# VHH binders against WD repeat domain-containing protein 83 (wdr83): the designs that were tried, part 37

Target 1, 315 residues: WD repeat domain-containing protein 83 (wdr83), of Danio rerio (Zebrafish) (Brachydanio rerio) (q6dh44)
Amino acid sequence: MAFPQPRPQAPQLPQHLWRTVDCQQGAVRAVRFNADGNYLLTCGSDKSLKLWSVSRGTLLKTYSGHGYEVLDADGSYDNSQLCSCSSDKTVILWDVASGQVTRKLRGHAGKVNCVQFNEEATVMLSGSIDGTVRCWDTRSRRMEPIQILDESQDGISSLKVSEHELLTGSVDGRVRRYDLRMGQLQVDYIGSPITCVCFSRDGQCTLSSSLDSTVRLLDKSTGEMLGEYSGHVNKGYKLDCCLTDKDTHVLSCSEDGHVYYWDLVEGSLTLKLPVGKAVVQSLSFHPTEPRLLTSMEGRVQVWGAEPEDAAENES
Short names: E, the ipSAE of ESMFold2; O, the ipSAE of OpenDDE; V2, 0.75 times the mean of E and O plus 0.25 times the DockQ between their complexes.

## First folded at step 19 (VHH; framework vhh_ozoralizumab_d1)

Design t5 (from s2 with R31K F100W; at its last look DockQ between E and O 0.87; V2 from the best seeds 0.76)
Fold by ESMFold2, look of step 19:
Structure t5 (fold): chain B 315 residues (1-315), chain A 126 residues (1-126)
Amino acid sequence: as target 1 above (315 residues)
Amino acid sequence: EVQLVESGGGLVQPGGSLRLSCAASGFTFSKYAMYWVRQAPGKGLEWVSEINYKGSNTKYPDSVQGRFTISRDNAKNTLYLQMNSLRPEDTAVYYCAKRWTYTRTGSTWEITFDYRGQGTLVTVSS
C-alpha cells in the first residue's frame, strides 16, 4: 500500500522584514549576494564598496579606491576576489582578505554600469555607457582587455554570465546573448531601453526589464515571449529585476517604493512589497533560499519568508 | 511547420517604391519580434529592419533609415516592408525571419541559422 503524496505548498516568498541596514555610503546603487548567499556587497555613491555578513548583518570590510560612484560589483565563487565598476570609467579587481587593489583597469570611454566574474573567475566582464563589453583576464598581469564586444548601438546597462553564455541588455532596446564557446550571438529585440537582464534558474529563459515599465520573459531557445509583467513604474531609472530561487515568480524594483512579484506562469500580481517611500534602486535574490535584499536610497533591507529571526530584524 | 512566405518583389526603376509582404504560419506570430534581411548577388545576408511583438518599436541600419518602413498586422499574421526611394544597391533577395544567429568569421559577425524560404527578389534597375 502507498502513503498519500504530500500536499503542494504555496511558494514561500520573502515578505517579512528581518533587518534594515543604514550603510552610510550615500545612495546605494547596487546590492548583490555573493555566489553562496552568505555575504552581500553594497555599492555606494560615496565611492565606497562594502562587504557584509548576511546572517549577522555586520560590516566586514570597506574597499576604497574608486574616484566616483560605485555602480556594480561581484564576488568570485571562492570568496577570494571582488570586482567593481564605477562612474570613474574603471573596473577594479580587489583581494577580499587584504582589501588591496589587485588591478585598476582602464579603457572604457564612459561610466561602467555593470560587472561580473565568469563562473570560474578567470575573466571579468564589464559593460559601459560607451556601448562596449570588455573582457579582462583575472589571472594575468596584463592590463589590456582580452576581448572587446562592440556590437551594441548604445550603452550597456546590464550583463550576466552563465556557463559559456553572456547576456547583455542595451539602451538600444536589444537583449544580446553570446555563446562564447561557439562564437554565436543571438539578438532579441524588445524595443525599449533595457535596464536589467538575467537568466532563469533553470537556464531555459531570459528575463529583461525596460523603460516602458515592463518586464518580459523569453524562451531562450525559440525567442517566444512567454510572459509580460507590468503595473510597476520604471520610466527613468536603471532598476533591477530577477526570478525567485525556484523560478516561481518574477520580481521587479519600482520607482514607487515597492518590489513587485508576479506569478511567472499566470502573470498575475502576487505581492506588492512596500519597501519605502522612494525609488527602490536594486534587489538581489538569494541563490537557494527565499531571501531578498533591497536597496532604497542609503538603506539595505533583508527580507525573509518567515519571521523566524524577528528579533534580529529590529534595528 | 513554421512557414514564412515572402511576396511583392519585382523589377522597379531607381527612385521607385515597393511593398513586400511575409505571410506567417505554424507559430504564434504575435509572440515574436520579426525581421527583414536581404542578400545581394554574391554577398552575405544583411539585416535591414526589425519590429517588436506589438509593432510599437522599429529599428533600421543607416543604409535604409528613412527609406524603409517595417510594419506588422498581428490579426493577419503578416509582416510588411515598405521600400521607398529605391536604389540599385537595394537589389537583393529579401527574406523575413522570426529569429537568426550571428556567427564569428574573422573579426566580424556573419548571419547564420537564418530561415531559407523562397524569398522575394527585388531588382532595381533602369
Scores: ipSAE 0.564, ipTM 0.828, lowest interface PAE 1.8, mean pLDDT 89
Fold by OpenDDE, look of step 19:
Structure t5 (fold): chain B 315 residues (1-315), chain A 126 residues (1-126)
Amino acid sequence: as target 1 above (315 residues)
Amino acid sequence: EVQLVESGGGLVQPGGSLRLSCAASGFTFSKYAMYWVRQAPGKGLEWVSEINYKGSNTKYPDSVQGRFTISRDNAKNTLYLQMNSLRPEDTAVYYCAKRWTYTRTGSTWEITFDYRGQGTLVTVSS
């Protein structure tokens, strides 16, 4: 008697608002989970980064040092370091504990739109409107980039690192995948300015959003269009997209105040999450749990698949 | 097996026009961006045009901008290149390609193709 394998429980999607945090950073340009999902990073128009507890919604640390708005940030795998980039054309490496600037790196000729650590946090990668990706050694005192990638014909809007691969999205309408070990570059033409890129969790696909209000799933190895997701509004802003922790759904920010969820395989809209009345600019999905961060204007919201269990105030 | 078969090349006078075609088979044509590239005698490969999978967006280098038009018919699995106002410097073998791959050699990127056809010769000569 083959025990009926429990029907894979329909993936639970974050749809319950747990908390809203007023970040007091003006416009929050990016929200990011840290590596373990216990903390969140915000950066904004007030030129600061802030580290928050996800569970408590409390501010833990503020990082000040940029001269203009901070456009993106990332945490290292061990939560010891942060990196950020700004309209001031700089990339900064921070010590998480002390809150101090470890490195302030100059070299980009324009606003730096995106930044991420490699897995080992030995390199920071930054993308700029100047059309370049710059790689910075976090361990070296050298202020020069160790590598410059300048193949883009327009600004870099987004980049993601997965193992030895670098994925970039450009305003030139192209997604570029670099194999840094092999010295190979794969280019996929999307045609519309790219606003965000990411890898699938399994690393086999790339996801890209663009200003034609479309999110696209591509086979990484072949360039085959596997899926198109539409219904949201993305015409004028650099908006985030991502996949769920289990690669079951595609998510995108929208200018209409919603986050859209699509079934990855079927392409059908599964959920339209009402965040607010303004542009949802940034989102971050928890690395291992069905939790979502969203940013709209100066507020960050934490979403879960289930209502937040009222912590029994055991008095 | 992926196949790309170019046609439409020939001899044309300066200022003339040609229309190239590429018949694609062995893959789902409508799911891929497509490209035209050319190689002039003694020169390397040059990108000529690209078109997204839907055919809604195209891009050209400055060398052919305003003169060449890439298009596609996904129902017929066919890629086209309309070439107008042809110049002697347009003389080359033209290839249809499915994807670009670049390999780094030293400080330079070398262009390779996942798949390309045998090419069709275009000669612009008075």
Scores: ipSAE 0.874, ipTM 0.941, lowest interface PAE 0.5, mean pLDDT 93
ESMFold2 (binder alone), look of step 19: mean pLDDT 80; pTM 0.789

## First folded at step 20 (VHH; framework vhh_7z1x_3)

Design u1 (from q4 with K98T; at its last look DockQ between E and O 0.90; V2 from the best seeds 0.83)
Fold by ESMFold2, look of step 20:
Structure u1 (fold): chain B 315 residues (1-315), chain A 126 residues (1-126)
Amino acid sequence: as target 1 above (315 residues)
Amino acid sequence: QVQLVETGGGLVQPGGSLRLSCTASGFTFSRYAMYWVRQAPGKGLEWLSEINYKGSSTSYADSVKGRFTISRDNAKNTLYLQMNSLQPDDTAVYFCATRFTYTRTGSTWEITFDYWGQGTQVTVSS
C-alpha cells in the first residue's frame, strides 16, 4: 500500500470575457491570431480585412481590395506580410505596414475558403470551392501558381501547413495530408463534409470537424481514430475547431452560440462556453497561452483563463 | 503483427457473383477506415472501395459502382466485398488495406499501402 500521488493540476481554460470588439465589418467570417499572439485579424463580409491589437482592443489598420467578403487570412512569421482570400475568387498578398496590395492572385474558379503561409512565408496556399489547392510564390512577380493540387472530388473547406506537410479538408468527406518534399499523399476517409482541419501542437495528430456534428482526432502516422467529440451543432456552416495551447482539450464552434471544450484524452465535455445567441463562426487559440478569440456576427471576443487578466485590461 | 487475410476468391463465369472476406488481427479494427484494391495481371494497383470507421459511409470507383458493395462487421473484425455481375476484366488479385499512400511520379500517382495480405485470386472466364 502507498499514499496516492497528487493528480496533475487541471488546466485553466479561457472562459472569462476580457474584451469585446465591435469590428464594424458586417459579419466576421474568420478571426485569427498572428504568429506571436499579440495581434488579431478579422475577415469581414463587408470586404475588409482588419488588424487589431489584442491587448488594447484597438484597430491598427484596414486592408481594402477584395471585391466580396473576406473568408480567411494569415500573417507571416515576421509580421511583414498578410494574405487573405475571398468570395471574389482571389488571394491577396498585403504589405502590413503600408497597407498596399503586393499581389492579387487570380485563377481559382470559385470562392476561396482558406489561405495560409508556409513557415518561411515563401509560399501561400489557398483552397477553393472549385476543389483545388493552389500554391503561390510570394516573391515572384509572376501571377501563375507554382502548383495546383486537384485530387479533391469536391470543394476545399480548410487547410493548414506545418513544416513540409499540407493538411486539407474537403466537402468530399476526406482529410488529405500531403508531404510536399516527398510528393506523397495520405487520405483519411471521414465520410462527412469536412469544415476545418488542424494539426496538434506536438505534430502527432490531426483534428477535423465535419457536418455530422462530430470532431475527430486521428493518429497522423497510422490513421487510427483516437477520439470523437460531439454534442455541439454543426450541420450547415463552415465552423472552426482547434486544440488548446498545450493539447489538453479539443474545441469547436457551434451553431447554437457556444464554444465546446472536450478533454482530449477522456473525450468528456469540460466546458460549454456561452458566446451568444447566434452561430459562433470562428475561433482562434493563442499560440502559447490559454487565450481564445471568438467571432459571432460582427463581434469578436477575447477570452482569458482568469478574471484578473480582464481587470488588468479595465474590462 | 498486423495481419489481413483475404478469402473467398475463385473461378466464376461471366455474370457471376463472389463475396470476399478480409479478417483483421493485431490492431483495433473499428478505429480504422478500410479499403479494397485489386491488381490485374500486368497492371498496377486499382483502388475499388472504401468504408469509414463504423460503416456509415462508403465510396466506390466508377468501374465497380453499382456492382460491388463494401461492408464491415466490427464485432468480427471482418471486411467484406460483395461482387456481382463479374466480367473478365474483373480478373485480379484482390487485397484489403487499412491505409495507403499515393506517391507522385511526374503527372501521375502510384498507389502503395502500408499493410498487405497475400490477396485472394478472382478469375472470371467462360
Scores: ipSAE 0.680, ipTM 0.868, lowest interface PAE 1.2, mean pLDDT 90
Fold by OpenDDE, look of step 20:
Formats: sequence, C-alpha cells, structure tokens
Structure u1 (fold): chain B 315 residues (1-315), chain A 126 residues (1-126)
Amino acid sequence: as target 1 above (315 residues)
Amino acid sequence: QVQLVETGGGLVQPGGSLRLSCTASGFTFSRYAMYWVRQAPGKGLEWLSEINYKGSSTSYADSVKGRFTISRDNAKNTLYLQMNSLQPDDTAVYFCATRFTYTRTGSTWEITFDYWGQGTQVTVSS
C-alpha cells in the first residue's frame, strides 16, 4: 500500500493583511526585514530611518542624521548595526541600540540608491546614480572606500550580496555579477533600465526587474533566461522585486497599487495583492516565513499567509 | 553541444559593406543575449555590440557606433552584424558569442567568452 505522498501543500502566500503602520515619515522609500525577520526598517522622505517591531507594529527607534530622504537600509546579521543611504550622497552606519551614527561615509557623487551589508557585516556596499558601487569597511576608521566598482555605464539602482558575490542592476540595462574572490565580472544584457535585483535563495538564479514592466529570472552561471514575468506596471519608478522564502514565487511591486505574485516555474500569475491605490514602492519578503512587507506612500503593511489570529495560536 | 558558426566575412575595399551571420545551435538561442566581438592581429578581444534576448535593445562600442548594426532572428537561430563604411582598422576576425566574463588581471580586465565560434575573417584593404 503506497503511502499517499503528502500532496505538497501549495505554498501559502502572504495575502492576509495583518497590520498597517503609519510611519509618519512622509513617503516610505524602502521597507526591509532585518536579518531574523522580527523587525522591519522604514526609510522615509523625512530623512529618517525607523525600526519597528513586526509583531506589534510599534516604533522602537528613530535614526536621524541624513540630510535628505533615506532611500535604502539594511540590518546586520546580529542586529547590532544598521546601514542606510540617502539622496544626500552619504552612507551611514548606525548603532542599533544607541541610535547613534557610527560612521557617515562620503564619496559618492550622486544619490545613493541601495545599500547592503556583507554576511559578516564587515563591509557595507552602496550603489549610486554616479554609476559606482563603493565598498566600505565597517571596522576601519578610514573614511575612504576599500574598493570602487565603476564598470556600470549608468546609475546603480540595486545591489545584493550573497556570500562572495555581488549582484548589481543598472540603469544601463545590465545586470552585473561580481565574484569578489575570483576577480570576475559577468554581465547580462537585459536592455531595459534595471530597478531591482536579487539572488534566489539557492544562489543559482538572479532576478531582475526593469522599466519595461518585466521581471526576469536568469540562470546565474549561464545567463539563460529561465523566466519572464509580466502584467504589472513598472514604467517610472524604482520598484522592488523578490522571491518567496522557498523560491516558489516571484514578487513585484507595481505602480497600479498591487503586488504581483507569479509561479516561478510556470510563469503564471498566481496572486494580485491589492495594497492600495498608489504606487507600491517597496517590498520585503521574510527570510524564513511567508510574510511580506509593503510600502505605499507613508504606510507600511504586514501581510501573512494566514489571518493574524490563527498564527498566534500555532506559536 | 553549443555551436556558433560565423559566416559572411571577406575582403572589401574601404567604404565597403559586409553582413556577417552567426548561426547558433545546441542551445535555446532566444534565451540568451548575444554579442559580436573581434580580434585584430596582435590585439586583444574587442567588444563591439550586444543585443538582448528579444532583439528589442542593442548597444554598440564607440568604435563601430553608427556604422554597424546588430540584429537577430530567433526563429532562425541567427545573429547578424551589418557592417557599413568599413575601414582598414576594422580588419579582424569577427566572433559571435554568448555571455562573457571579465577577469581582472592586475589593473586590466580581460574578456573571455563562454561560447564563441571559430570566427570569420574580415579584411578591409584597398
């Protein structure tokens, strides 16, 4: 009697609104889970970075020090440090507990669009409209970048770090993957301004969104286009895209007030999540659970796969 | 096995034109960006042009911009390079390639291609 193989439970997608947070930061330009997913970061047009509890939706700390709007942020693996970047052309390293600026790094010639820690949080990487990626040592008192990557022919819109690899998306229509150990650069020509890039969790694929309202999945090693996802609107804004925690679905923000979910393999639209009436600017998927953060205007929303009341009973 | 076969090269006078073709096999051509590169005698590989997987976007090196046109027919698994106003300095072996890798050697970047053909000789001479 062949034990019926448990029907692979269809991956549950975050579609239930848990909470809405009015951030009081003007427009929220980026929302990010921290490393463990218990906290979220919001970057505001009010020049502040805010840290919130995901479960409670309560404000924990405000980080002030930028001279213009904060465009992106990231938390260290141990939740001890934050990094942020701004239209003021600076990258800031923050102490999470004290809220103090540890370092304010200057050098970019334009707005800094994206920032991320390496795994060990020893290096911050920032991408700017000036076409450069700058690597900053978090341990050194040196204010100069330890490395500048200037191969892009236009602004860097997004970057992601995975182990020893750096992935960048540029307005020049190219996705660049740097192997920092090998000193190698691979370039995938997409041909449309890139708005966001990320790695798959298994590290085998890259995802990129572009202003032609298309998200693309590439084989990292070969550059083969594995998937193309469309239906959303991305024409005028730097919008985020990502994969789910299990790499089963592709997500993208949209200018039509929705988040789009596609089946990664089939390419079919699985869910059109109604967030609101304005541009969904940013999204972040939980690292290990089916939870989603979205930002629209001045509000951040937390989404779960189940109604919130049901999730508390299983913990 | 991935194969790229370049054709269309030859001897032309300055100001002349050639159309190169690259026929791809052994992989899904329509899923790859494609490139033209050349190697002149005694010189390294020079990137010339790129075209995205759909053929909807193209880019050119300054050295060939306005003179060369890259195109593709995905139904025929063929990449093209229309070369106009050829000059003696365009003399080289021309290759079609898929993805390329830059390798940093000291202060210089070297280009290597994952897949490229045998190339076709283009000679521009009076």
Scores: ipSAE 0.919, ipTM 0.963, lowest interface PAE 0.4, mean pLDDT 93
ESMFold2 (binder alone), look of step 20: mean pLDDT 80; pTM 0.788

Design u2 (from q4 with S57K K98T; at its last look DockQ between E and O 0.94; V2 from the best seeds 0.81)
Fold by OpenDDE, look of step 20:
Structure u2 (fold): chain B 315 residues (1-315), chain A 126 residues (1-126)
Amino acid sequence: as target 1 above (315 residues)
Amino acid sequence: QVQLVETGGGLVQPGGSLRLSCTASGFTFSRYAMYWVRQAPGKGLEWLSEINYKGSKTSYADSVKGRFTISRDNAKNTLYLQMNSLQPDDTAVYFCATRFTYTRTGSTWEITFDYWGQGTQVTVSS
């Protein structure tokens, strides 16, 4: 009698609102989990970066030093450092504990839209409307980038680093994957301005969102279009997309105040999460748990798969 | 096995026109962006045009912009290149290709294609 293999429990999607945080930063342009998912970063139009406890929703630290709105941020793997980028054309490296600017890096000719650490946090990578990706050494006192990637024909909207690979999305309608070890560049032509890019967790696929209100899953190695996800509205804003922690669903922000969830394989809409009435600007999925951050206007929301009261009882 | 077969090349006079076709087989054509490239005698590969998987978006090199038109029929697994106002400098072997990779060799980028056909010769001569 073959024991019925427990039907893999349908992955639980974050749909329960846990908390709303008024960030008091004006418009929050980006929300990001830190590496371990215990903290969240908010980038504000007030020129500040803020660090918050996810569980408590309390403000822990404010990072001030940018001259204009902060557009993106990332935390190092060990939570010791933050990087951020701004419309002031700079990238800043921060000490998390002290809140002090460690490095303020200049060189981009336009606003810097995206920033991320490499895995070891030895390099910061930034993408700008000037069409360049700049790589910065976090350990060096040198203020010059160690590498400039300028193959894009228009601004860089998004970038992600995975191991030795760099993925970029550009307004020129192309997704570019750099193998930094091999010195190789692969280009996938989408044709519509890219708003966000990410790798799948397994590193085999790339996800890209574009201003044609479409999210696309590509095979990283072949460039084959594996999936198209539509129904959301993305026409005028740089909106985020991502995959769930288990690569089961695709998520996208939308201008209609919702976050859309699609089944990765079937392509079907599984959930339309009502966030609010305004543009959902940014989202971040927890690295290991079914938790979601969303930003709309000046507020960040934390979402879980279960009601919050139930999650505390299992710990 | 992935196959790309280019046709439509030939000898034309300056100012003439040609329409190239590329028939794809062995893969799901409609899921790939497609490209036209050419190689002139003694020169490297030159990227000419690209078209997204749906055929809704296209881009061109400056060298052919306004003269060449890329299109595709996904139902027929066929890529097209309409070439107008041909010039002697357009003389080359023309290839259709899928995904391409740039490889940095020193200070230069070399283009390689994952899949390309045998090409079709286009000769523009008076």
Scores: ipSAE 0.920, ipTM 0.964, lowest interface PAE 0.4, mean pLDDT 93
Fold by ESMFold2, look of step 20:
Structure u2 (fold): chain B 315 residues (1-315), chain A 126 residues (1-126)
Amino acid sequence: as target 1 above (315 residues)
Amino acid sequence: QVQLVETGGGLVQPGGSLRLSCTASGFTFSRYAMYWVRQAPGKGLEWLSEINYKGSKTSYADSVKGRFTISRDNAKNTLYLQMNSLQPDDTAVYFCATRFTYTRTGSTWEITFDYWGQGTQVTVSS
């Protein structure tokens, strides 16, 4: 008996608008999925942090306690805690359910641009315009950082934690990767101010965006530049980049109101997603599904790989 | 399989100039940032300069800024260091190198490089 050859499956890229949420937070500086992708966080220039249901698009909780703009946030793996950072130079640890500030951590000498839990949520890592990364113990009530990393020659714009590694991007044009257990630091010289860094899903590559309007994929172990992605506009804003859930495409925000998708291997532009007519400030890709969050001005949009049925939007 | 070969060293008088070359093989040269480092007699490694993959951005240690110029020719797989206004303190073995790593030694960092050449001696004396 003869069987037909299977047709290759088309890429599943989030390009269909599911929801638009007017967050009423002023500008939304960052949008983030939580660890399981069921919730999203919005970081407002109005000093608020908000938690939303992704599937329903409904506001669940507002977190107030920062003295100035909230610049970044992260949720713990178990959904019990949030951390956030702000232009007020602080990092806040929140209890999700109560909305209460568990701790407000001071020490940075300038605005705090990025914050993330480690995978076990035993520490928070924060990066500031003061050029330092600070590590804070989430399990104790200590107010002092347990470690300060001060190797950067200029501000820290982005950080990501994966296993025992910390990846940072700096205005000094360098991507730094710390092995926190071995006390080692590898430095990759990009040359232009870094706006965002991340690991590939398989952990073998790093991705960085910079103010030369270029996103770069590097081999983590050798420093070889494996890919270079351009055509978007990134000249003056801290814009996000990421990889898709399956490491098939590279994404970047753009100052021209689009999100750009490039094929990771070929480097060719696959999709120029029109988000709006203003700077797309932030994006976040779902951990396991083809879902994308974007923020532009005070609006957050949720994008999926298939059109969402209008009947599902009414419930 | 990475091979880096430095040439152009020698003896010069104070105030003189030298141009070092580093010829690369065994890897795609244009896809790597490159570095010059030196080791003076009895001293540790000193980072001097770096250049990004296409040569559009450079950086220098304060000890050599304004006197040394790093450049690259990706078509010839060659890295260069133009060294002007040389002084006796510049006497060292000069290496070209790829990616570097810092390892913590107490409160300080020790520098190592993934790959480097065998070096070329520069001697500045009357």
Scores: ipSAE 0.623, ipTM 0.852, lowest interface PAE 1.7, mean pLDDT 90
ESMFold2 (binder alone), look of step 20: mean pLDDT 81; pTM 0.806

Design u3 (from q4 with A33T; at its last look DockQ between E and O 0.86; V2 from the best seeds 0.80)
Fold by ESMFold2, look of step 20:
Structure u3 (fold): chain B 315 residues (1-315), chain A 126 residues (1-126)
Amino acid sequence: as target 1 above (315 residues)
Amino acid sequence: QVQLVETGGGLVQPGGSLRLSCTASGFTFSRYTMYWVRQAPGKGLEWLSEINYKGSSTSYADSVKGRFTISRDNAKNTLYLQMNSLQPDDTAVYFCAKRFTYTRTGSTWEITFDYWGQGTQVTVSS
């Protein structure tokens, strides 16, 4: 006749601070997990890109070569290459191990807001305030893009690649989805400048954040608005949104220093995570685990689903 | 089963006005951005206007800005296009749509969209 102890259900949402990293890069404009989630990238207003170990919280390498703020970055699936983009209007392809610039690609007429490898890392895709998406061959000596997409009526703020699809968000209030195999383009009109787009993990939905302080979930195949998530503040910054690793919740950065979590299906606010007192500008969710990166001013924080001794990890 | 029924077309003199209606059924109208497009005789489809699911944001093609107004009544599952200052170049079959797609043909894009009605004929002639 034992007296059972109540057992709280382990949280599946990253809400416990594991680590704070002072990046020493000025403002961190973007923070990104690499493809396997073991490393993170920080994009500094001081013109630097840095690579860090997530588990140890230690700086592994600094990449210098941009002439102005670094605005976004991505790592290749095999961890051999990085790409980055900047207010200096360039895209850089880096060799991870040597730290050397493999390619510095010019052609955008304005700052480059977003960059990502395709799944095979054979192409880099970049989106700019000039309203174009440019596709660059990672294996070629050529300096010209292999394709320019100029359908947008205003700047490109965000892009994501999934299999043969390219999803873009534009200041013109539209989310565009290109089918790269069929040469098709689907356009969804949101009506407010888009700040971030992403696919759901199951590939059936798209998520977009916009300057009307609203995150929206759409059915990819039909365009149906499935969910509308608000209560946060997004009025003047390019803030990130995402879905959790299992598509259970929608997350958004906010200008009020929080990350907001909403239940994806019910649309109700689940958690208002206090990150700090300034704009939370960027976030990245781990590809497979309930782990979150946030950036606010010059600091990055790593959040997990279980408590950890943060003081020991920060020393 | 998705259905869109366009009404309100007809013959009008240059400078005149018409109001088109599009009644929707078979889907949750209030969850979709809606569009008006037209097809003049012997020509391709022309996108005209769009309105988001709440009706809080609209956009127009340059050819109709200031003359046409898109609106919706989600309680009635109905989309509207108020057309003022009509000219002979506005003669076309008008369709409403709940989504459209561009398909690449060489160096250009062709508009395609899923439309579920026959459209409504607008003829501007003196």
Scores: ipSAE 0.633, ipTM 0.849, lowest interface PAE 1.7, mean pLDDT 90
Fold by OpenDDE, look of step 20:
Structure u3 (fold): chain B 315 residues (1-315), chain A 126 residues (1-126)
Amino acid sequence: as target 1 above (315 residues)
Amino acid sequence: QVQLVETGGGLVQPGGSLRLSCTASGFTFSRYTMYWVRQAPGKGLEWLSEINYKGSSTSYADSVKGRFTISRDNAKNTLYLQMNSLQPDDTAVYFCAKRFTYTRTGSTWEITFDYWGQGTQVTVSS
């Protein structure tokens, strides 16, 4: 009698609103989980970066030092450092505990749209409308970038780092994957301005969103388009997309106030999450749990797969 | 096995036109961006044009912009390159490709293609 293999429980998607945080930062341009998912970062039009507890929804720290709106941020693996970028054309390295600016890096000729640490947080990578990616040493007192990547023909809208690979999305309609060890560059021509890029968790695929209201999954090694996801609205804004913690679903922000979930393999719409009436600007999926952050206007929302009251009883 | 077969090359006079075709097999053609490249005698590979998966977007090198047109028919698994106003400097072997990699060699990027056909010779001469 073959024991019925427990039907793999359909991955639970974050659809239950846990909490809404009024960030008091004007428009929140980016929301990001930190490395362990216990904290969230908000980037505001008020020129500040804020750190919050995910569980409590309480403000922990405000980071001030940018001259214009903060457009993106990232936390180091050990939660000791933050990096942010701004319309003021700068990238800042922060000490998390003290809230102090450790480095303020200048060099970009335009707004800096995206920033991320490498895995060991020894390098910050930033992408700008000036068409360059700049790599900054976090340990050096040198203010100059250690490397400039300028192959893009237009602005960099998004970048992600995975191990020794750098993925960039550009307004020129191209996704670029750099192997920094091998000195190789692969280019995938999408043909529409890219708004966001990310790796799959297994590192085998790339995901890109573009202003043609389409998200695309590509095989990293072959460049084969494996999936196209549509139904959302992305025509005028730099919106985020990502994969779930288990690479089962594709997520995208939308200008219609929703977050869209698609089955990765089937390409079918699984869930249309109502966030609000305005543009959902940014989203971040928890690194290990089915939790989602969304930003709309000045508010950040935390979503879970189960009602919040049920999650506290299992801990 | 991936196969790309280029056809349509030949001898033309300056100012003439040619239409190249590339027939693809062994892979899902519509799931790939496609490229035209050429290699002139004694020169490296030159990227000429690209077309996205659906053919809705195209891009060209400055050297061929306004003269060459890339298109595709996904139902026929065929890539095209319409070449107008051909010049002697356009003399080369023309290849279609589905993917290429830039490799940094010193201060320069070199193009390598994972899959390319045998190419078709285009000669522009008076």
Scores: ipSAE 0.925, ipTM 0.967, lowest interface PAE 0.4, mean pLDDT 94
ESMFold2 (binder alone), look of step 20: mean pLDDT 79; pTM 0.776

